# Designs tried in a protein design chat: VH-VL binders against Interferon-induced protein 44 (IFI44). Part 4

Target 1, 152 residues: Interferon-induced protein 44 (IFI44), of Homo sapiens (Human) (q8tcb0r1to152)
Amino acid sequence: MAVTTRLTWLHEKILQNHFGGKRLSLLYKGSVHGFRNGVLLDRCCNQGPTLTVIYSEDHIIGAYAEESYQEGKYASIILFALQDTKISEWKLGLCTPETLFCCDVTKYNSPTNFQIDGRNRKVIMDLKTMENLGLAQNCTISIQDYEVFRCE

## First folded at step 7 (VH-VL; framework fv_lumrotatug)

Design s39 (from e0 with heavy chain P103D)
Fold by ESMFold2-Fast, scan of step 7:
Structure s39 (fold): chain C 152 residues (1-152), chain A 119 residues (1-119), chain B 107 residues (1-107)
Amino acid sequence: as target 1 above (152 residues)
Amino acid sequence: QVQLQESGPGLVKPSETLSLTCTVSGFSLSSYYIHWLRQPPGKGLEWIGVIYYSGSTDYNPSLKSRVTISKDTSKSQVSLKLSSVTAADTAVYYCARDYSGWDLYFDYWGQGTLVTVSS
Amino acid sequence: EIVMTQSPPTLSLSPGERVTLSCRASQSVDSNLVWYQQKPGQAPRLLISDASNRATSIPARFSGSGSGTDYTLTISSLQPEDFAVYYCQQYNDWPLTFGQGTKVEIK
């Protein structure tokens, strides 16, 4: 059975153009491979630059990793929001995959500005990050699905 | 009680390899990241590189061809080797602990060790 | 690499004065900015993280602000123990880079 992306062709083209024009190869899909961070990391670490796309009822947002995710290693992360055909981006900075894809912030002493919680199907985001991505400050982002692509 | 302590020769000859050790106590190298930084006399700080809890490393591109960071978790030691040294490598060398992996800043530093490169 | 520029290089002040130290990045660092204090013969000490979050045990007279490329460290009323060199550092991208420092010295 074919694993197909939820991205429309137009959205895929827009994201490709914005993040360097490389082809997108689907590595992980939450609804197919399971909404578990361990499965995501197993499939997405050591794959080169990746694009994570998160689908909610009203929003498409995500993260672009400029370098390969490796366990326990910082990667440069650019967050984005896709509104129709416009991309808003915000450089999150350096982040490890374990802190970016995390469901328990109490394990760490420092809060995060952005976190993908696949287990509880929500994106945790502070008000400043919401504002910088052009999102309403009162928006709640519940994850319907999320996908990670290798950028090649 | 968290402590980091640098050690190594205070004098290194030009063209030789500079070798320093950072010994840590009060925490495990399996749970934290350790960075090396340096500060030439009267100048600012320069980041050298980091070793992650996994043993992976990242280096400043300006030093990458000459620098190696390694660790021995069982001995609570992190090592820095810098090859082909010149007078420009004269500096106080620090090891420092990365806070949490969330945000990249240093909560604890060693006292620093001065390395002079001179014949 | 991101270049961090601090100004002024030196401030000569008396106790009780308000101090404002500036740090400018060559490109936006998105508040991924840290301030350290360094006294002669000592390692740097963490003061402020995430541009404005004061570290544990740091006195309330220290505050950080700023966004994008421009950041400020303020000491509301300078105390004798505050005479030191102050460094800013970005952690928005590799390699980590520091400003050249601002020396706060006794007038």
Scores: ipSAE 0.232, ipTM 0.746, lowest interface PAE 4.4, mean pLDDT 86

Design s4 (from e0 with heavy chain Y33W)
Fold by ESMFold2-Fast, scan of step 7:
Structure s4 (fold): chain C 152 residues (1-152), chain A 119 residues (1-119), chain B 107 residues (1-107)
Amino acid sequence: as target 1 above (152 residues)
Amino acid sequence: QVQLQESGPGLVKPSETLSLTCTVSGFSLSSYWIHWLRQPPGKGLEWIGVIYYSGSTDYNPSLKSRVTISKDTSKSQVSLKLSSVTAADTAVYYCARDYSGWPLYFDYWGQGTLVTVSS
Amino acid sequence: EIVMTQSPPTLSLSPGERVTLSCRASQSVDSNLVWYQQKPGQAPRLLISDASNRATSIPARFSGSGSGTDYTLTISSLQPEDFAVYYCQQYNDWPLTFGQGTKVEIK
């Protein structure tokens, strides 16, 4: 079967090598499965470690969870940005999948420094998170697509 | 108006089970996580555990073998049970609301209830 | 577990003085740190989250700073109502842990 990921072969290898050398198996793709939080959680919870990759016009960023997402339960999250062949990472800390993948609040009212809003197709992150990921100043990144992989 | 209120017996005998209830108002337990914390007289704060909106729980490893947290969403109540108590469990016990989702800090606290473990 | 150490244990000060309280973590907490104020007989009150984000209704004289393992709470001009115990707490890893507290008392 054809890999339906937007990752180039090179980007896939870079992410694999950085996050434990595991094979990436696509669980969810926003443009295919719909930009709906409920569908994402159904497909991605209880799957073991996962890598979420977010594609914007100018950026590839994402989140790595070393343990299974479970509804209502905290998991340790590492954020990353991929710029050409280099990865910048920053530990976000403990986060529930509902908080990470759902945002109905402006950045000033957000309870987290990083949120993925599939409904409005935007990523909200504060200036500190942008600086730690080595990104140019942006308060909102528009999502063209996002993908979640099981790390086998 | 968000409020949390602890209740339970002020005196528990050594080796018995301590049972406390936290009653909440002004918000739904289906939308927030509730933590239990304690503070021995004249000492600092210790985190006991949390119950998530789903009903799942996580406990401080130092207390995990003795602690159970549960909830009844229809009654707006969260319960704490601590088994095999000793004098070291004498403390003011607090329930506190997690700011829904993230980060793990407490925007509203109950007033606290003193529990003395004594024969 | 991450051990939080606050210093000094006690500060004796007069109203109007500048106060600096320190909190150190045994490993980096990436600014996932909160400060609470506790007055005798009361529950703790949220002051500052995310190391530097002042909570609603908290006076501007309170400020937080720091990164990595070292954090500071500053009160620019101590008021009579500020005499209390101050606690730091990390939320970077389980279990949640608190410092032992710094008591700010009247001289």
Scores: ipSAE 0.007, ipTM 0.536, lowest interface PAE 12.3, mean pLDDT 83

Design s40 (from e0 with heavy chain P103Y)
Fold by ESMFold2-Fast, scan of step 7:
Structure s40 (fold): chain C 152 residues (1-152), chain A 119 residues (1-119), chain B 107 residues (1-107)
Amino acid sequence: as target 1 above (152 residues)
Amino acid sequence: QVQLQESGPGLVKPSETLSLTCTVSGFSLSSYYIHWLRQPPGKGLEWIGVIYYSGSTDYNPSLKSRVTISKDTSKSQVSLKLSSVTAADTAVYYCARDYSGWYLYFDYWGQGTLVTVSS
Amino acid sequence: EIVMTQSPPTLSLSPGERVTLSCRASQSVDSNLVWYQQKPGQAPRLLISDASNRATSIPARFSGSGSGTDYTLTISSLQPEDFAVYYCQQYNDWPLTFGQGTKVEIK
């Protein structure tokens, strides 16, 4: 079957307008392609700028990569939280796709500022990152689904 | 013990190619990123570029047309080549290890090697 | 590119004094800022990462603070071994850029 986004029409337009009015083309959907970061990376590396949208019970958050994800290469990442019609944005800085989408923090010796763990279906986030995104105090956000779009 | 050590000719003639090698020990190049930096006499630090564990590279835009970084993981060596050198390229050259992933800072540095560009 | 400006260029101080070094970015670096110490003839040494996190083995007298574009390194009681040049570096965006350094020297 055709894979459809969980984004409402309104949320899709808000995200497009905020990230330069680019067309969003769905590359990956956790509930369809599998909640494994390896599958996500296989589908989303080398695709140009991408928007990752994470759906939890109470939140829509995500990451915008200004350039193509490439294995073992730093990319400039902007985090966001979407609350109703408002976007809170915070530049995470430079990180690799393997460390951003990782379930084993010890493998890359990564401090846990922000990680998307598809295997355990959780976002790991420190208090500073939560505060900058305007989120309530909680060090772990459970993932109901997540989607990655190519931005064109 | 983690160590990085730069080596190569200390004198290079104008218009020629500067070639340096960074030899590492105590860790694998398949697991870390290596950066090259330089410091001209009396000036601050300038970032030259990085080679990732995958072999991909990124370079400072100001040097990109002249710089090539490569590695031989089996020999534990990273190489820097800078073409068409001028006196402005005279500097102490460092290789440094990246923490890898979230924080882009250097936990271990080589001792540096002075390269003078002179006729 | 993000330009990092350090001030002052040189500080002449006596042991025991409190010293504050400034680092200013041309645009926000969101605490993706690191401080290094460099002594003559040596490679730089990591002091502080993520604006305020002391590296392993760095004495408690060193502290970092700041946000956005404005950052400071403080040495609460200057020791003889602290006379050196201090550099800030941002890792918020490519290319990586450094300040020009602040030299802390004996008065």
Scores: ipSAE 0.133, ipTM 0.711, lowest interface PAE 5.0, mean pLDDT 85

Design s41 (from e0 with heavy chain L104I)
Fold by ESMFold2-Fast, scan of step 7:
Structure s41 (fold): chain C 152 residues (1-152), chain A 119 residues (1-119), chain B 107 residues (1-107)
Amino acid sequence: as target 1 above (152 residues)
Amino acid sequence: QVQLQESGPGLVKPSETLSLTCTVSGFSLSSYYIHWLRQPPGKGLEWIGVIYYSGSTDYNPSLKSRVTISKDTSKSQVSLKLSSVTAADTAVYYCARDYSGWPIYFDYWGQGTLVTVSS
Amino acid sequence: EIVMTQSPPTLSLSPGERVTLSCRASQSVDSNLVWYQQKPGQAPRLLISDASNRATSIPARFSGSGSGTDYTLTISSLQPEDFAVYYCQQYNDWPLTFGQGTKVEIK
């Protein structure tokens, strides 16, 4: 009935503790709402700080936005990887939601560091970003699902 | 050919509002971000704020209470207003173009306009 | 705010010399760093973005390197047109901040 997260209780508590101890409220789930960036942005813009969690076969990775996503506006983004119970983070810096969740022809330059491509269900990362997150040397990660939470 | 050009009064009295215009050509304000920066004589650069293609803005916290950036896309103009000026606001003011959603850098700048705050 | 510190304040050099300019951030900027060149009476000119990515039309003698808090701009063989002030800028966090500049002048 309700849309439920793929996060285990343990992973949810680890992420809450790492990103300020706030409650996580599910705003978007790719497998339920559709793997389209437009749907994600409609649900996640103007919602305050958000945590995006991406599930692959071998990894949980994601992005923490310190401010509300707003169309065409820069927000401070922290990337993370959760391996077992350990979080590695690396500050991506200032980024717009359109460049972070980008797979369309757009007026924005494509970032070379990190992109979430919901349509093709892949995360694109450069080697520097993978090294900083402690990940294996693989530039593309297949998305099984991804979720965006409001950090209340 | 991409160009940006600042204009406005070269002299502003203390306590008044500084008002500048950046006129762009060779591109549309619907597709780019425009930043305002300033450089006091003999000193380094200070970021003032940005107006996004959407019309949203972000400002340097040190100036936020005094600064407003706006635009008129049909006229290809971006405006900067800075209220309650003092001698510390004397600087060359630049507008600059930002195309990237990441990384943030300025690929084209106006030539700058000197504003002196003096009675 | 992130404070950017450049050193040295001035370098007096002859054409042909190798130049290294330093930029240090008060906290890690994770390679979110840009270098600009400014000649007297002119607006700054983009040289290098993302710490090491040379802009289009910028000569190969210019290179950037560094990570974390420490970054360098290198000019492998100084040309007469390279005498200018050089600024570094971070875009890791708001507000955007610049170093105070290094002046490269003729000996």
Scores: ipSAE 0.364, ipTM 0.775, lowest interface PAE 3.0, mean pLDDT 85

Design s42 (from e0 with heavy chain L104M)
Fold by ESMFold2-Fast, scan of step 7:
Structure s42 (fold): chain C 152 residues (1-152), chain A 119 residues (1-119), chain B 107 residues (1-107)
Amino acid sequence: as target 1 above (152 residues)
Amino acid sequence: QVQLQESGPGLVKPSETLSLTCTVSGFSLSSYYIHWLRQPPGKGLEWIGVIYYSGSTDYNPSLKSRVTISKDTSKSQVSLKLSSVTAADTAVYYCARDYSGWPMYFDYWGQGTLVTVSS
Amino acid sequence: EIVMTQSPPTLSLSPGERVTLSCRASQSVDSNLVWYQQKPGQAPRLLISDASNRATSIPARFSGSGSGTDYTLTISSLQPEDFAVYYCQQYNDWPLTFGQGTKVEIK
């Protein structure tokens, strides 16, 4: 079954050019495959570099993984925000897929600065992360949908 | 109580393989990452590598050709092997725990074990 | 690799004094920076993570600040137990790298 991305052609070109000019192939879409982190990880682990795009009412933000997601293994993560045609980025650093796509922020003593909670459809991030991405407000961002692309 | 304890020979001859063991207690190696670090006398810290709970590893590129990290989860032990040693490998060697999924900093360290490379 | 440079190499101070330690990265580490304290014969002890977040048991006199390439550790009023070597570490990229340390010693 063909799954259609929520990215406009212009936004797809902007993200593609910013993250190495590679083709984007849709691996996962929350509204189609289900907002469960297990489903996301099953589809997105071992796929090479990936781009995760999160759609909220007011924002498009996401994460670029420079290495394949593998369970329990660190990958280098770059966070981004797309406002109109401009990308703001901030390197989150080394992060595991289980921490990045986490639905229980209380399992660990201190969360990473950024988490994608598919179960509760929220992005959790601290004020410093919002400031570094050029976002105006300290708030929990509600997820309308999110998509993960293989970059090849 | 969480504890990590390094052990192994205090003296290794040049060109031989340095072998160390880190024994952990108070937690399972199935749930945590263990790193190896070293500190030459009077110098700063150098990261050697990590073993993930899955058994996968990553190494410092400067040491990658000589380093192997492995574990035996049933014995609660992590092992470090460093081949073809020279006097430059003389250091206190540490194992340290990184909590799975958190930024890479170390909440618990072993006490360290001094390894001298000398004939 | 990211090179971490600490300054000064040594600080000679008396108890009660305010001390500021500097750590500079060869490229931005985006606040992915930790500070450790190491006393002679001991393993390092975690002080500050994410540039400014104190670890659970660490006294309020320790604070971290900074962004981009420039970071500082401040001890507001130096206590006798604070004489030690302090290291910064980045976790922004592979491999993990440390500064060479700043020794805080009794004047």
Scores: ipSAE 0.022, ipTM 0.643, lowest interface PAE 7.4, mean pLDDT 84

Design s44 (from e0 with heavy chain Y105G)
Fold by ESMFold2-Fast, scan of step 7:
Structure s44 (fold): chain C 152 residues (1-152), chain A 119 residues (1-119), chain B 107 residues (1-107)
Amino acid sequence: as target 1 above (152 residues)
Amino acid sequence: QVQLQESGPGLVKPSETLSLTCTVSGFSLSSYYIHWLRQPPGKGLEWIGVIYYSGSTDYNPSLKSRVTISKDTSKSQVSLKLSSVTAADTAVYYCARDYSGWPLGFDYWGQGTLVTVSS
Amino acid sequence: EIVMTQSPPTLSLSPGERVTLSCRASQSVDSNLVWYQQKPGQAPRLLISDASNRATSIPARFSGSGSGTDYTLTISSLQPEDFAVYYCQQYNDWPLTFGQGTKVEIK
């Protein structure tokens, strides 16, 4: 059954234009498929480039993967924040999907600068990442919903 | 405790296939990534490729058509094959461990093995 | 590919001196940068990752800094064992690329 995105038409157009995609196809929505990183990875691995969009009360942030997520394999990741039609981006670099979408149980194997924790519904960021994305200095952002799109 | 050791023929003829083995100890290949790198005498380092704990691989585009990395986890061995070699492939070859996470960095390296391509 | 350029190619210094090594990327690598030390006849040794995070067992005299395209490795007081070639490497994008190295030699 059809699942609807939380993106406004304007935000969808901005993200498409910025990341060069012709179309965004919704693969995963936390509020529909469950806030579990395992479910996200099952739906989003091997799909080509993807755009992850995270919605909080005050922020829209996310990650663009330039190639397919594959279990235990590096992908090139660009972090972004969308504020009043302006995109700020910062390249996270090469990262595995398991370390990017992390439940805080793998203490020694996770990036310290950015993690998406679907189980606890929070994004963990260091101060430098927050500064580079133009965000207020909070250690965590609460996730109201998050969505992953396949990019053409 | 953690060790990586390269082995294989030190001399390879032009047009043949260069074949090296990296034997690891003190950790499991099921939990770590192994990269191959090389360094021509007197020059800098070049990344060749990586094999992930899953067995998937990524290669430097400049070498992709000639390079194959594989592993045998039960033997704790990673193999590098580079086909159609020329004098430009003469280098010290290293295998190195990446802890399968972020940040990317090679925390342990083999001692390196010199491979000379000459007739 | 991202091209890494190190300068100077060679530095001749005496023990006790402060040394600063430069590494420039052809495009921003957003702190996804590693420093290695290599002594003659040895494999490289990891010094610093994420531009400024010292690896385990690396002495406090080694520090890294920088952002965007410009990075530096600093040795606050050069010790005899620090004479070596130093390489920077980016992991911002494929393929992984290294600078050509800076040789720190005794004066």
Scores: ipSAE 0.339, ipTM 0.777, lowest interface PAE 3.5, mean pLDDT 86

Design s45 (from e0 with heavy chain Y105W)
Fold by ESMFold2-Fast, scan of step 7:
Structure s45 (fold): chain C 152 residues (1-152), chain A 119 residues (1-119), chain B 107 residues (1-107)
Amino acid sequence: as target 1 above (152 residues)
Amino acid sequence: QVQLQESGPGLVKPSETLSLTCTVSGFSLSSYYIHWLRQPPGKGLEWIGVIYYSGSTDYNPSLKSRVTISKDTSKSQVSLKLSSVTAADTAVYYCARDYSGWPLWFDYWGQGTLVTVSS
Amino acid sequence: EIVMTQSPPTLSLSPGERVTLSCRASQSVDSNLVWYQQKPGQAPRLLISDASNRATSIPARFSGSGSGTDYTLTISSLQPEDFAVYYCQQYNDWPLTFGQGTKVEIK
């Protein structure tokens, strides 16, 4: 099975340079492995630093974790948006992979500034997070695909 | 009705191990994180560590070599052990609840238990 | 570690006054900040989470604001039961850290 990233060579280079010149190895692709949190967590936990890239019709956004995701354990998360060739970032803070990669946005009733709901193909953000990432539209972004890379 | 209650000896001798228990009711330890914090008399709060619903732990680097947090989910109890205590470890010790997987704040606290380290 | 500094250390006020408490972080905490109230002999009580979200059962006179490194807790009209020590806490990075507290005492 050939699993190919949706990142162009240019986008990959921009992301590598911004997040410390690390090499990106694809661990998970929603359209290939299934948009299920269980599959994502199985492939992405305990893999070291990771970069999650989310593709919508007009936007590329994502999350960077400097430490390995571990189930039920907090990790420091940096959110980003890539618009043309510019990266805007916003530190989300301490977050668990289960909160970040929610299988259903209605499962958790705690206020969350950012959630990736692969099952319903949505990213949910509060307005402040959207504004800080340079995104001017509504707080819900439709997911065409998303990918998680190990950063080496 | 959610409650957390700390218990253990109020006096510990220098060089010994401080051992406290937090007993919870009104919720399951399989669904929540429990943190330990302390407050020396007249001073501010210091975070000690957390035990996740999975049983994994994280500790404040300043205390990591001396601290162990464990739990028994079937008994609804979380334990804190702090080894090699000195007078600087005299404080009110609290356990506090954090909803697992969500942004980190403490919605419920125990009443706290004063532990004095002296000979 | 991120150092949290609260100011002033003590405020002497009368009921009905507006009070503003400040909390400054040594680096940006991106609104990952909570406020607690502590009365003598009691455990801390959650007031505000995520810099501005008032906790359940907390009166509307309490509000939080701020961004980056600078945060504020405001009590719009101080009530007798509000005399307490207030602490801010960041959860942007490990370890969790608290300010030293601001004591709001009756004049």
Scores: ipSAE 0.162, ipTM 0.701, lowest interface PAE 4.4, mean pLDDT 85

Design s46 (from e0 with heavy chain Y105P)
Fold by ESMFold2-Fast, scan of step 7:
Order: C-alpha cells, then structure tokens, then sequence
Structure s46 (fold): chain C 152 residues (1-152), chain A 119 residues (1-119), chain B 107 residues (1-107)
C-alpha cells in the first residue's frame, strides 16, 4: 500500500527547489505509521538528508537535516515555514534526532527552542524562532499530521 | 564525582603517531559524548573531534585524514590517535564531556596533557 | 567554517569595574554560542551557553547577550579571581570553532 503525501504538487516543487533535492521519497507519515517518536526514528535514521513537513490548521513548517539522522548523533538542522509559495528559513543548528522529536525537554536538560512532540500533537517553539519564521507570536501549532521525506 | 583525565606520552617524534587516553569516572560512556580539543602554547582552542555514545565519530575536516577517536566503554576510556605528527601538533590536549542529546556546551573537561613534538 | 573574532585582545582593569567582551561570527550562529573562562595552567570552564544561560555555580555578575553574528559577555563588577582569558565558541555548525580569546588582566 502506497502512502500518499499531503503536499500539493506546487508545494513539493517549491520545497525540492529550495533544498536542492531532485526527489522527495516519503519515509514516515504520522497519521499512517503512528505518532510515536520511536516509529519515526526507526524509519528516518540512516536515510541521508531528510525533510520533515508539519501540517497544522494554518501553517506548514518543518525541518531540513543536511545529513542522516543517526541515534545520538548531531545533525545540522534548518527550520522553515512555507507560506503560500514563499519559504522562510532559520538555522536551528546542531541537534540529535532524539531531542528534535521529543516531548520531554527535561530529559535532555535542554531549552525548548524547537521540538516536535508527536504524542501530544504539538510543536514547542520559542518566541524568537516564531518571529524568525514569520509566524504570529502567540500562534499555537497543533499537529494535524507530519511527514518525513528522504531528499535524493 | 565526575572526572575526566588525559594520559599518554608527553614527547612524540615527528612523523610518528600521537596516542592519548581519556579515562572517565562518575558517569557512563554509554550515555555521554566525549570530545577532544587542543591548545598550542600561547594560542587558542581547536576542536579535534567527538565520539558519540553509539561509537560513531565526527572529526574536524582539517584533521580528519590523521585522526581516529575510539572508546572502550567497559574500561571507561576514550582514545585519540593522531598520525604523521609535526611540530605544529605540539599542544595541550583536552578531553571534554557534553550532553547525549542537545548541542554541545562542554560541562566537564580533563585537566589537559601537554604533548611536545620534537626530535 | 565559521570564523569567530574576539575583541579587544587584551583588557587591563581594576577590581570593581564593568567588563564588556565582544565576539563576532563570520555568519549567524543563532545564539548557539558558549563562553569559557580559562585561568593559567587550567582547563577552560563553562560560563554561559546558548548566548545567555549561565552554567551551574557561575556567579550572577557574569551575563551574556547578543544574537545573529554579534555577542557580548559582561562582568558587572570584576573580582580578582576573574583575571583570565575568555573564549567564545559556536556550536551552530561543524566544525566547532573558537575565538582567539580576550585576556582580562588586573591592573
């Protein structure tokens, strides 16, 4: 059974163009594979550069990893927001997949500047990050779905 | 409680391999990352590389062809090998610990060990 | 690689004075910046991470600020034990890079 992306053709082309990929291959879809970090990491680690796309009621945001997620290994992460046909990006810096896809910041003794909490269906984001992505300061980003693509 | 300590020969001849050991106590290498850094006398710090709790490694591109970092978790030891040394490799070498999930401030350092490269 | 530049190279100050140290990155490091203190013959000591978060047991007189490419470490009232070299470091991207250091000397 083929798993179908929520990306429109236009949005897929825009993301491919911006992040330099020729093809996006769907590795994980929360609504299909389950909103659990363990399932996401199992499917998405060791796959090369990846693009995570998060769908909310009013926003499409996500994260681009410049190299493979590997358990416990730092990857360089670029956050983005897609508004109509324009991408705003913000370099988050180095983080591990366990910290990026995590609902408990106290577990890693880290700030909550950006985390994807699939279990509670929310994105945790500080005010500065929201501003730099062009989002309203008080917006709540509740996750309707999220997808991770291998960038080829 | 948490301690890191570097050890190894203080003198290495040019063209030989520099080999250092970092021995840790008060925590497990299965839960933390260990970095190697160096500081030539009177100069600033240079990052050499890291070994993750998984055993994977990343190295500074400027040193990558000469550097190997490895570990033995059962002995609580991390090793650094730097091949084909020259006088430019003379420095105090440090090992340092960071978190096993988020970037990268070094919360604990070893005291450092001076390695002199000379004939 | 990201180049970190610190200024001034050396500061000579009396106890009780306010100290301001600058660190500039060749490209934005998005607050992924650390300050270390190094005393003669010792390993560096973590002072501040994430540009402004004081490490455990670091006195309140130390504070960090800044964003993008420009960062500052401030010591509000310099104590004799604060004579040291101070280094900034970015962890926004590989490889990790440090500034050349600012030496704070007691007059």
Amino acid sequence: as target 1 above (152 residues)
Amino acid sequence: QVQLQESGPGLVKPSETLSLTCTVSGFSLSSYYIHWLRQPPGKGLEWIGVIYYSGSTDYNPSLKSRVTISKDTSKSQVSLKLSSVTAADTAVYYCARDYSGWPLPFDYWGQGTLVTVSS
Amino acid sequence: EIVMTQSPPTLSLSPGERVTLSCRASQSVDSNLVWYQQKPGQAPRLLISDASNRATSIPARFSGSGSGTDYTLTISSLQPEDFAVYYCQQYNDWPLTFGQGTKVEIK
Scores: ipSAE 0.314, ipTM 0.750, lowest interface PAE 3.9, mean pLDDT 85

Design s5 (from e0 with heavy chain Y33F)
Fold by ESMFold2-Fast, scan of step 7:
Structure s5 (fold): chain C 152 residues (1-152), chain A 119 residues (1-119), chain B 107 residues (1-107)
Amino acid sequence: as target 1 above (152 residues)
Amino acid sequence: QVQLQESGPGLVKPSETLSLTCTVSGFSLSSYFIHWLRQPPGKGLEWIGVIYYSGSTDYNPSLKSRVTISKDTSKSQVSLKLSSVTAADTAVYYCARDYSGWPLYFDYWGQGTLVTVSS
Amino acid sequence: EIVMTQSPPTLSLSPGERVTLSCRASQSVDSNLVWYQQKPGQAPRLLISDASNRATSIPARFSGSGSGTDYTLTISSLQPEDFAVYYCQQYNDWPLTFGQGTKVEIK
């Protein structure tokens, strides 16, 4: 099946320009491939730098991985929020894909700063991270959809 | 309960390969990352590299051409090899456990082993 | 690489005094900063993670603060067992880097 991004042309241009001017190629879409972290990791590990875009009622937020996600390996992660035409970013630092995309707090000593829980369709963020991204809401954001792009 | 212990020759000749072993107990190498760090006498700490539970590695770019970290999960051992050593490699070498999450910090360290590079 | 600079290099203090140790990064580390204590002949000991989160078993007199490039470790009332070298470390990016240390010694 043809898989189309939820990004508008304008939002795609803004994200491209902000994250190194690279072309975005869709690797994974939750509403199409299933909201399962295993499927996401199977499609997105070993693909080079990636941009994860999360869509909620009021927000577009996400994560940019500066290097390829690999099973059980740290990657340098930049979190972002896109509000109208402006990007706020906050460096999460070094994080493994299993801890970033996690719904089991006991399994990976999961952080509370930022987690993408595809199974429960929620992004968990601490207050500090929300403030640094310019967000003024509760620490949990519901996921309508999320997409991962290869940046090439 | 949780312990890490470094071992290996305390004296290495210039141009040879420094070889150390970190033996762990109280946890599985299948669930944690192990890092190697060093500290020259009277100086600060330098990060050498990490081995992930998958067996993948990352190294400090300043040492990458000379360093290899490997492990044998069944023996609960992590190894460090540093080739072409010079007097500048004289240091106390530590292995340390990373709980494989975020924030990234070392919760347990070995006692350290002094390696002197001298002829 | 991110360069971590600690100041001052050495502090000579008496028990009971308040001490503030500084750590500055060459670029923002976004609170991805850890503080360790090292006593002579020992491995470093975790004190503070995520710039301000005190580790388990660490006394309340230790506190961390800061953001961006500038961070501080404060000991509100120095105890005899606190004389040691203190290191800051960033985990914002590879490679992991440490400051050169601040030695807190008895007067």
Scores: ipSAE 0.425, ipTM 0.789, lowest interface PAE 2.7, mean pLDDT 86

